# VHH binders against Extracellular exo-alpha-(1->5)-L-arabinofuranosidase ArbA (arbA): the designs that were tried, part 4

Target 1, 316 residues: Extracellular exo-alpha-(1->5)-L-arabinofuranosidase ArbA (arbA), of Cellvibrio japonicus (p95470)
Amino acid sequence: KQVDVHDPVMTREGDTWYLFSTGPGITIYSSKDRVNWRYSDRAFGTEPTWAKRVSPSFDGHLWAPDIYQHKGLFYLYYSVSAFGKNTSAIGVTVNKTLNPASPDYRWEDKGIVIESVPQRDLWNAIDPAIIADDHGQVWMSFGSFWGGLKLFKLNDDLTRPAEPQEWHSIAKLERSVLMDDSQAGSAQIEAPFILRKGDYYYLFASWGLCCRKGDSTYHLVVGRSKQVTGPYLDKTGRDMNQGGGSLLIKGNKRWVGLGHNSAYTWDGKDYLVLHAYEAADNYLQKLKILNLHWDGEGWPQVDEKELDSYISQRLK

## First folded at step 5 (VHH; framework vhh_sonelokimab_d1)

Design v35 (from s1 with K104T Y105K)
Fold by ESMFold2-Fast, scan of step 5:
Structure v35 (fold): chain B 316 residues (1-316), chain A 123 residues (1-123)
Amino acid sequence: as target 1 above (316 residues)
Amino acid sequence: DVQLVESGGGLVQPGGSLRLSCAASGRTFSSYVVGWFRQAPGKEREFIGAISGSGESIYYAVSEKGRFTISRDNSKNTLYLQMNSLRPEDTAVYYCAADQYWGTKSFGDSDYWGQGTLVTVSS
C-alpha cells in the first residue's frame, strides 16, 4: 500500500525522515529511507480554538503544512480554511523534536501568523512555505487564487509578520476586476514553494485545479530570481507576477493532479516532493519523490518516468 | 461502493447521553476515513470529528469540548459517536460521511454521505 498524502512536506531529524500532509490534525509519517513509511503521530488531536472564528465553514481538515527547522525548534505551519473561500488563516505550532518517544516531544500551538478576511483582502491565507534568504532572513510565501501568491518577511521568532512589515506579490494569473472580492475566481494558481540553488531562488507554483479526481488539472510551473523578493522570471523572461511560469511537470493518462510540491537538497542531491493521483487506483493521492536535475542554463528538470518508479510503502 | 445509514437519534433530556451509529455496507469500510457532522435548524452544517481508516488518528472540533467521542469497529462496518452531557444546543440532524482519501481539502468532496438522524435535546 502506498502512502496516501495531499500537499506533502518533509524534514529530517537525525537519521529519520518525517512527512507531513493535509488531513485531520495534520498526519505525520516517519521513515528511515524515504520509501518505507510508518504512521508517527498527528500534530493536533483537537481543532485550533480559533478555527471556527476565522473560518465558519471549516470542516475539520488542516491543510497544506510546511515544516521548518530553526534554532533548535521545528515550526509546523498549517492552514485553516474552507473550500472556495478566503476566510482563512495560517497558524504555527512548534516542537523541540519530531520523535514521539522523546520526553521533549510536545506540539505547542503559537496561534495565527496571518489571516485573510473577505472584502478586506484579495488573497487567501493558505499554502505557507518558508524560505531563508542568503542573509539569514526568513520569509513566508503563501496564497491561492484571488490576487495570487504573496511573500512577506517573518519576525525573529517566526510567529508573525516582521515590523515594519515587508510584502511582495511574487506570482499571479489574471482575475476579472468585475468579480466580487469574496469569490476565488478563475486565477488558478496556488501552493508556492521556493528553493535556493546556486545564485537563484526558484519559485514553484501549482496551476490549475486539485481535488476533482480525474477532472483535476493541477500541474507545476517554475520561475527564478536572484533576489528572494523577485521578480521571478520564467524561461521566456516573463514575470510570474504577470502570468509567467515555465512548465516543470504535468499529468498523463496514469498520473493526474500533480502538484503542491516541496523541494529539498539532501545529502548533496536535489529532490521534488509532490502528490499525484493514480487513475488506475481510483485517483488515490500518492506520495512522489523525484530527482531534480539541472540543465545547462540552470533550470530544474524532472523525469516523468520516475512517477512510475518511485513507489512508497505504508508499514502497518 | 459504500452506503451509510445513521441510527440512534431521538428525544433526550438535557444532561442525558446518546450513542449514534453509522452502519456502512460492504467489507472495505476500513479503507475510508469517516466523520461526523451536524446541522441545526437554520444553521450551516458543522464538523464534529473524523477518524482514519485504521483508527490511528482521531480529530475533534473544539465545539465538542470533551463531551463527544468518536470510535469505529471495522469488523462491524460501523462508526460511532458517543454523546454525553447533552445540551439543548446539541439539537441537530447528525450525519456521517466517508471519504476514500485521508487528506482531502473538504468533506464536501466526500464520496458518501448518510441521510442523517435527528437528535432533539429538550425536556
Scores: ipSAE 0.116, ipTM 0.567, lowest interface PAE 6.0, mean pLDDT 88

Design v36 (from s1 with K104Y Y105K)
Fold by ESMFold2-Fast, scan of step 5:
Structure v36 (fold): chain B 316 residues (1-316), chain A 123 residues (1-123)
Amino acid sequence: as target 1 above (316 residues)
Amino acid sequence: DVQLVESGGGLVQPGGSLRLSCAASGRTFSSYVVGWFRQAPGKEREFIGAISGSGESIYYAVSEKGRFTISRDNSKNTLYLQMNSLRPEDTAVYYCAADQYWGYKSFGDSDYWGQGTLVTVSS
């Protein structure tokens, strides 16, 4: 049975890989080889006490994590939201180790990093991803629908925006100015992730709709910038904050809803991690780890046939 | 919740021009991407182009050579297709369609469709 994940992110501690995904309390798996996965833990046994204040329709599922190692701690960012709403917040919980057998293993919630409020914010505070720039500043990209994807500078403790605050709009699709600010709208863009490779930062975004089984239109686009703050330009030179984005991978008749990627360099090789829904298995969301290659102009590319050759296994 | 009705079709000689209109019912017309399709006798439906809710972005699939122009007037809830230098191969039923998003979804897989208007280009 393949590992069922939505919105996968990964990190490594020692010789063990850890996988984090959307679910009750955030689901955590471990692996020695990135193929054979064993259930490890969930980060929350009890919901954050502030969740229902931020999101009255919150149903207990924590969404779209990111995991980041910094100064001896693992920072797990998570989203509290409800479908179709921007009554949302990104929180962070920290741990010294990801090994549940360690006496130092304990998730400590640090609370809200940012919150979106309908009518005040034309953005949705979900889908966090952490990137450190080449000067050691740590940034969070985030966002879904509304006015697109944002980037802001984190404070030294990585628990809130820096002071003075610094914010950038890094990608968006067209949204009618006549639409009410409380509405998500038609700008189907979310799940930013930034990878630094050579002289460029590469911004990946998921366009289209997840979470509709065979009707999902999710697919990945990319742009790049020499500055973490943008502008992120696609292969044609179009700004992602003006509707630009170059196709990286899309679904086919077997694999649907491809998106919500992370990207990593492990042991000198580059990888794209995402979920994909298998049509032959009732559109169940499955982990995919693909090799990320680079063309002569420095653009990322993947082989869609690797969707068939990478097969995760869930150990009992 | 939008309804679409095309008008302006008819018989025209080669080299002639026609302007098609697509009237929409509904207050949220400006929140939809709207576009034009055509279907020639015995052929599959073909995408012509689409225009964003604001009207600032237009994509052409068939008319990139400048013969067709798409525009919209949100104050009148109307989409337009200006067709110039018409050729016999432009003979088709022309449809307008509306969707909350167009770009990644298969063209032709739209939520709302008009009934079509026939354009015949013949001498």
Scores: ipSAE 0.000, ipTM 0.142, lowest interface PAE 16.0, mean pLDDT 86

Design v4 (from s1 with S106N)
Fold by ESMFold2-Fast, scan of step 5:
Structure v4 (fold): chain B 316 residues (1-316), chain A 123 residues (1-123)
Amino acid sequence: as target 1 above (316 residues)
Amino acid sequence: DVQLVESGGGLVQPGGSLRLSCAASGRTFSSYVVGWFRQAPGKEREFIGAISGSGESIYYAVSEKGRFTISRDNSKNTLYLQMNSLRPEDTAVYYCAADQYWGKYNFGDSDYWGQGTLVTVSS
């Protein structure tokens, strides 16, 4: 049986790979080879005490994590929300190690990083991803629907926005002016992730709809900038904050709902990590790790055949 | 493709215990993430907790931790909720829910729901 994941992110501690995904308490798997996976732990055995205050319709799922190693600590960012609402917050919990057998293993929740409030905010505080710039400053990208994807500078502890705050709008799709600010609307964009490669920051985003089985329209687009703050331009030179985005990969008859990627450089090679729904297996979401190649102009490319050739195994 | 039937509800005195069962029929139960919800008269539906298809990952609402325990037996296609130290405030219709997507955004929008079983905590 393959490892079922939605919104996968990865990191390595020593010789062990750790995979984090949406689910009750955030599900954690471990692997020595990125193919054979074992259940490791969940980050939360009980929901955060502040969750229902921020999100009254919260029903226990923690969404869309990101994991970031910084100065000897692992920072796990997570989303508290309810489907179709921007009553949301991104929280952070910290651990010294990812090994559950270590005496130092303990997830310590640091609480809310940012919160979105309906009518006040035309953005949704979910789908965090962490990027360090070339000067060592750490930034969070985030967002879903509403007014698009945002980027802000984190403080030195990586637990709150920096003071003074610095915010940028990095990608958006047009939203109907007739839509009430409390509604998600028609701007089907979410799940930003930024990878630095050479002289560029590459912004990946998921366009379309997840979570609808065979009716899912999720696919990945990309743009790039020489500055982490943007503007992120697609292959045609169009700003992602003005509806730009170049197609990287989309679904086919076998694989549907491709999206919510992370991207990494491991041992000198570049990888795209995402989920995909397998039509032949009732549209169950599966982990995909694809090689990320670069064309002559420095744009990322993936081989769709690797959707079939990468097969994860869940060890009991 | 999955049908869920709750059982084990009834009248119990304060401080008592009950074990609820949720029997599944249809497709392979072990492929589903399943959870428990309740709805008290005049109140919103409330999340109790959820368990992964393998049974390894279990997650609880804050209010239920320590008193309620969720488990599953995939060989019997059954989900359980063990409820201890019951209080009048626990009086509600209890529902089980199943979703074929691990990590689907929320259990309130799950693909499959049972019809519910009434638990009354009263002397």
Scores: ipSAE 0.276, ipTM 0.648, lowest interface PAE 5.0, mean pLDDT 89

Design v45 (from s1 with Y101G G103Y)
Fold by ESMFold2-Fast, scan of step 5:
Structure v45 (fold): chain B 316 residues (1-316), chain A 123 residues (1-123)
Amino acid sequence: as target 1 above (316 residues)
Amino acid sequence: DVQLVESGGGLVQPGGSLRLSCAASGRTFSSYVVGWFRQAPGKEREFIGAISGSGESIYYAVSEKGRFTISRDNSKNTLYLQMNSLRPEDTAVYYCAADQGWYKYSFGDSDYWGQGTLVTVSS
């Protein structure tokens, strides 16, 4: 009855909300009220032709999307990967509208944006999130485990890194230098998302482990910077690229594995969107939309009680 | 490209200790993250913990609270689980698993699994 999602992101077209999540071909839901959801579509009916070349163990599930509207087009970024591996790539597919009933509705895949290759890259090319800076430049943050979270400029059509390439490390946890580069390792950090609010860019990251039911340790941390490239500092002044991060929310007895957030301003209010596993419902991954508040120092806050009060409903 | 075989299970009294071994065959054991799971009769499978290829990074489930210790010996291609202060609730089949990493790991998504070894904690 509730919407089953992992790695949720949202956008609006007209009066309709669209929700995108990890799944076969990327699962898409629509809603008029952000509570009652209908299955809408999948972005891919057939897997990308390059997927198994990049990731030999690819199983047809596209991971961790982000959706970005730019100059009359919707850009859907998606991850091709396999569990525990950095044989990965972020791709992009484009549509003029999100309404499947429109004559203009057609997903057009533009191919690979970036690829991680074991032994070459100490990062994993998954978990994209798009942010425009205060000068109108569009950036992608991404990453999981290995050497942490990265940021780079997108080119003018948002399909490739801009030239000359600039790569920024924005958050990381300590990783043993003795660990093989092919291994994910102990640096349990992923799923960056950046929200611009007032004079600051806020970087949200998921620390810990998802995807282990009651043994999931996933929780959200935050830092901020006046520049999109960082340094992102936590409440104590510690750089997120040196292990910093201030706790935003973590699990409790009922809700476990909280993470992979996005964050938005809708109709003058700020929201945190994430998944959480409900212990009483066999750790089923559920959509949560929480109000995002700001303290007197400009730090984001959420009310843990809203995990219980937000209840999504799958229609039909 | 690894096969896993658990051993060391058996009957032990409450408060006792037991060490499980997981022997790996294959060329690249040291390139895998390896770990332990258990499943009691009629209950869901539970993650215990995992150890990196080098042995430098060890992850434990929050529920372990220091009673269990994971180690590995790459020269012997073997993973160990030292279990102390055993309780009747620790009665389960214990499984080892190997993966290239632990990112978004869930049961059934690991590259390789052993067949399991039974541990019974009873007087």
Scores: ipSAE 0.000, ipTM 0.169, lowest interface PAE 11.4, mean pLDDT 86

Design v5 (from s1 with Q100E)
Fold by ESMFold2-Fast, scan of step 5:
Structure v5 (fold): chain B 316 residues (1-316), chain A 123 residues (1-123)
Amino acid sequence: as target 1 above (316 residues)
Amino acid sequence: DVQLVESGGGLVQPGGSLRLSCAASGRTFSSYVVGWFRQAPGKEREFIGAISGSGESIYYAVSEKGRFTISRDNSKNTLYLQMNSLRPEDTAVYYCAADEYWGKYSFGDSDYWGQGTLVTVSS
C-alpha cells in the first residue's frame, strides 16, 4: 500500500528521513530512501490539555504540522482547530532526536505559540510553516481563509512571537465586506510555505477546497519576493496580498485535491512534497514527492507526470 | 460501505466497569481508522480516542488517568472501548466512527457513524 498522508512535511536526521502529517497525535513515518516508509510514532498519545479551551469543537485531530531543526532540537508545530472555525491555536512540541529507539527520545510540549479568537482576529491560527531569512531570523507563516495568510517574527527560542512583535499580511483572496468576522467566507486560500532559493523567497499557497474527495478543488500557486516579509508577486507582477498567484500544479482525472505542500533542497536538488487524492482508489490521500525545476526567469516548475511515477511504499 | 453497530451500554454503579463493542460489517475493516466519541445530554459531542487500521497508533483525549482503553480485533471486525472507574459524569451516548484514512482534517466529518449506545452511571 502507498503511504496515506494529509499536509505532509519532512526532515532528515542522519541518514533517516521523517515524514509528519495531520491525524490523531500527528502521524510520523521514517524512510532511508524517501520511497519506502515505515510507521515510526505519533507525537502525542493524548490531546494537549489546553485544546478544548481554545477550540470547544476540537475532535482530536492535530492538523497541518511543520518540523524545523534549530540548534540541536526538532520543533514540531501543530494546529488545534475545528473545521470552518477560527477558534484555533498553533502549538509547538520539541524533541532532541526523531529516533524512537534513542534514550533521548521524548516529545516535550511547549504550549501555544499563537491563538486566534473569533471577532478579535480576522485570521485563522492554523497551517504553520517556518522560514529562516538571510540574516538568520526565524519567521512563521500561517493562515486559512478569513483575511488570508500572515507572517510573524518568532522569538529566540521559537516558542512565541518576538517582542516587539512584527506581523505582515503576505497573501489573500477577496472577501466580502458584508461578511461577519466570525465567518470563514469564500476566500479559499491556506497552507503557506516559503522556500528560499537564490535571491528570492518563494511563497506557495493552496487555493480552493480540500477534504471533499472528488469535489476537492485544491491546487498550488506561487509568488516570490527578495524580502521574506514580501510583497510576494506572481509572474504577472500581481501582489499575492491582492489576489495574485501563479499556477504551479492542479488536479487531473487521476489526481484530485493537490495541495498543502512543503518544499526542500536536499543534496543540491529541489523538491515539492504534497498530498494528492487518487480517484481510482476511492480518493485516498497519497504522498507525492516531485522534482522542482526552475525556468529561465527563476520560476519553479513541476512535471505532472511525476504524480504517476512517484509511488510510495508502506512497509509492514 | 461500512456499517457500524455499538453494543455493551447500560446501567452501571459509580466505580464500575463496562466494555463497549463496535461491530463493523463490510470488507477491509483493517483499512479504516476507527474511534470513539460520546455526547452527554445537553453537551457537545466529545472525542474519546482513535486507533489506526493496523492498531500500531492509538490516541486518547480523556485517558490521562488511564481509565479508558481502546483496542481492535481485525479478525472479528470489532473495535472496543474498555471503561474503568466510571463516574456519573461519564453518562452519555457513546458512538463509534470510521474513516478510510488516518489524515482527515476532522473525525466529525467521518464517512461512517454508529447509532450510539447509552451508558448511564448512577446509584
Scores: ipSAE 0.097, ipTM 0.556, lowest interface PAE 6.0, mean pLDDT 89

Design v6 (from s1 with Q100D)
Fold by ESMFold2-Fast, scan of step 5:
Structure v6 (fold): chain B 316 residues (1-316), chain A 123 residues (1-123)
Amino acid sequence: as target 1 above (316 residues)
Amino acid sequence: DVQLVESGGGLVQPGGSLRLSCAASGRTFSSYVVGWFRQAPGKEREFIGAISGSGESIYYAVSEKGRFTISRDNSKNTLYLQMNSLRPEDTAVYYCAADDYWGKYSFGDSDYWGQGTLVTVSS
């Protein structure tokens, strides 16, 4: 039995890997080898009390986590939303350890980081990802559809936007100016994740549609910048904030809906973590961990054959 | 595909208890995340809670925690909702729903819904 995930993110505590994914309460798995996974916990047993105020159509699923370790604490960012709406918020909950057997183990919710409101905001407050720049400043990238992907500076305790606030638009696709601001529109871009490698920040984004089984068109694109704030340029020099993006990986006959990646450097090697729907298994979402290679010009590459050869095992 | 059939509804006195069942047929039940919703007269559909395919993770709407308990028996292809300390405001049609994906964004997008079972809490 393979591990079922959507929107996977990972971190390490000691010699244990932890995997977080979309679901009721945010599902947490642990592993010693990144292949054999055991259910660990959920971050929430009860929905946040503010969820229905922000998102009246909220159905109990917490979306698209990111996990970030900072000064002895683990910060778990999560999204409260409803499909096709920008009645959304990114919240954060913190823990001293990810080991549920530890006496220090407890998730402490710090509440809302940012909220999007229809007609006020031409962006959707979901799909957070954390990146520290080369000066040690921590930033959050986020967004889905509407006016694209945004980046803002976090405060010192990583629970709110910094004061004074600093915001940047880092990627977007064309949106009709005739479309009402309350509608998601046709700008099919979401799930930013930024990895720093060498002299560059690499922005990964998911283009297309998830969550439609065999009709899913999700695929990954990339651009890079020497500054965390952008501009992020693709291989042709096109700005991602003007429709740029270089294809990294797309689906094939076996694997559909590839996207919502995270990316990491572990023990001197680079990895791309994502979900993919297996066509032969009724498009069930499965964890994929692929080696991330770099070409002679410093662009990331993956081997599509690793979609077949990486097989997660779910332990009891 | 899967077919879902709720049962166990009916008239109950305030303060009473009911256990609803949702029987599944078709595809392997343990592959689904399943949950409970209700719709009271004149109200929108309300999420009650959900349980993962293995039963390892259960999530409750804040208003239902403590009175309602969700469980599943994969050997019987059945989902349960134990309802205690029932109140007149719990009067609703109760629906079970199934999702193919643990991480599917919305249960409301699922094509796999039961027909509903009416629970009336009244003296």
Scores: ipSAE 0.013, ipTM 0.450, lowest interface PAE 8.0, mean pLDDT 88

Design v7 (from s1 with Q100L)
Fold by ESMFold2-Fast, scan of step 5:
Structure v7 (fold): chain B 316 residues (1-316), chain A 123 residues (1-123)
Amino acid sequence: as target 1 above (316 residues)
Amino acid sequence: DVQLVESGGGLVQPGGSLRLSCAASGRTFSSYVVGWFRQAPGKEREFIGAISGSGESIYYAVSEKGRFTISRDNSKNTLYLQMNSLRPEDTAVYYCAADLYWGKYSFGDSDYWGQGTLVTVSS
């Protein structure tokens, strides 16, 4: 069976690839070849002690991880939330190694990075993604629905917002001003991920709805900026913070709900990593790793035929 | 970090108009949700409304026939309150405030406040 993932992110330690996804305690897989995957671990054996305080409807599933290697440590960012609510927080847990056989292997939770509170915040504190700018400053992008996607500067130990704080709105879709701030609304945008390539930062976002099997409308859009803080402009020059976004990939008859991507450069080649629901297999979410190409104007492109040709395999 | 300074207050006749400005210092003004409050003599501070960092989303807590309009110019680091059809009951000190979070109920605890500008509506 292909590996079952939602919201995949990857990193490498030595010659081993590690894949992190939404699930109980965050599900971790390992691979030597990025095709054959073995269950490795979960980052949390028990839920974070603060989870129910932030999100009373929290059910034990940690969402939408990002993994970032910095100064000899692996930082795993994760989301605590409940469907349709912005009673949410992004937390971070750290480890010296990703190898569970190492005597140094131990996830150490550093607690909450940011939280969203209904009526206080017109954003949802989920879907973190880490990006370092060209001066070495580390930033977190995040967000889902409400007022869109945000970016803020992280402090030196990557566990909290920097002081003084610096925040930017980087992408959003129109939301009715008549809608109560506690409601998610119709601004179907989430899961930011930023890749630095050449002179540009590329902001990927998932538009539409995940998590509805064949009724999922999830698809990927992109914009770019020469500054990590934006503005991120699409191919037409429209600001992503004003409803802009250029289509990168959408579903077809076989593959539905394409989204929640990460993107990487490995050994001089660029890759898009995402989940896709296979219609022929009860819309189970499958890992997809696609080659990321660049057109003559520097825009990313993918070949949807690779949805069929990349076949992950879960080992026992 | 942001410092706020209100201006444009003064004496105006009933039915008149007035535009208040709030000048912000700091390179990250566009990162802040900014809003307007007022406090009439002997009364509690009242929230008027707020505008998102981009300027696309505006919430009005006080609505009197659409008489008040909030806008911002991030290139000038300035927030505005356009007040039309002013009434004697609009007499108050008007404050601008800045906050990192958009929320209808959070502005009472705003991170940064101006010193206020007095608006007097009388004959």
Scores: ipSAE 0.000, ipTM 0.104, lowest interface PAE 18.1, mean pLDDT 85

Design v8 (from s1 with Q100R)
Fold by ESMFold2-Fast, scan of step 5:
Structure v8 (fold): chain B 316 residues (1-316), chain A 123 residues (1-123)
Amino acid sequence: as target 1 above (316 residues)
Amino acid sequence: DVQLVESGGGLVQPGGSLRLSCAASGRTFSSYVVGWFRQAPGKEREFIGAISGSGESIYYAVSEKGRFTISRDNSKNTLYLQMNSLRPEDTAVYYCAADRYWGKYSFGDSDYWGQGTLVTVSS
């Protein structure tokens, strides 16, 4: 049985890998080898007390986590939202360790980091991803549909926007002018993730639609910048904030809905982590960890054959 | 354009079943993603699920409980919601909606809405 995940992110504590994904309370798995996974915990046993105030239709499923280790703490960012709405917020909960057997293990919710409100905001406060720049400043990228993907500077304790606030629009697709500000519109872009490699920040984004089984059109695009704030340019020199994006990977007949990636450097090697729906298994969402290679011009590449060869195993 | 009319609501005992229908008038029904929403008293409208124009793909939000099934018949211009093992907490006005674009973040504010049909689950 493979590991069932949507929107996977990972971190390491000691010799143990931890995997976080969309689900009730955020699902957590652990592994010693990134292949054999054991259910570990959920970050929330009960929904955040503020969730239904922000999103009245919230159903207990926390979306699209990111996990970030900073100054002896693990920061778990999560999304509270409802389908078709930008009545959304990104929250953060903190733990000293990811080991549930530790006496120090406890998730402590720090509340809302950023909130989107219909009519006020032409963006959706979901799909957070954390990146530290080359000066040690920590930033959050986020967003889905509406006016695209945003980046803002986090404060020193990583729980709120910095003061004074600093915001950047880093990627977007054309939004239908026929859509009211309350509607997501036609700009099918979400799930930013930024990886620093050499002199560049690489922005990955998911284009298309997830969550439609065989009709899912989700695929990954990339651009890069020498500054974390952008502009992120694709291989043709087109700005991602003006519709640019170079294809990294898309689905095939076996694997559909590829997206919502994270990316990491572990032990000197680079990896792309994502979900993919297996057509032969009723489009069940499965974990994929692929090697990330770099071409002669410094662009990331993946081997589509690794979609078939990486097989996760769910243990007890 | 598309005009939508729900039917099949009513009073049902706990544990019972209902099939809701949403009849579409107008042209090009098969070109639209269509879905179901509900609104319980005092609550915001809740997404249930949507089905692609071809009927090949279905996305559920509420039906992760395994009790609801969405289907469509393009030859009859009709969308269905089969509801089984109904509970008092399923009491709501049920709406159908049609949209040209199927985004998990867009379907809640669809192009076209029906007037709603009341489902009451009570003994």
Scores: ipSAE 0.007, ipTM 0.189, lowest interface PAE 9.4, mean pLDDT 86

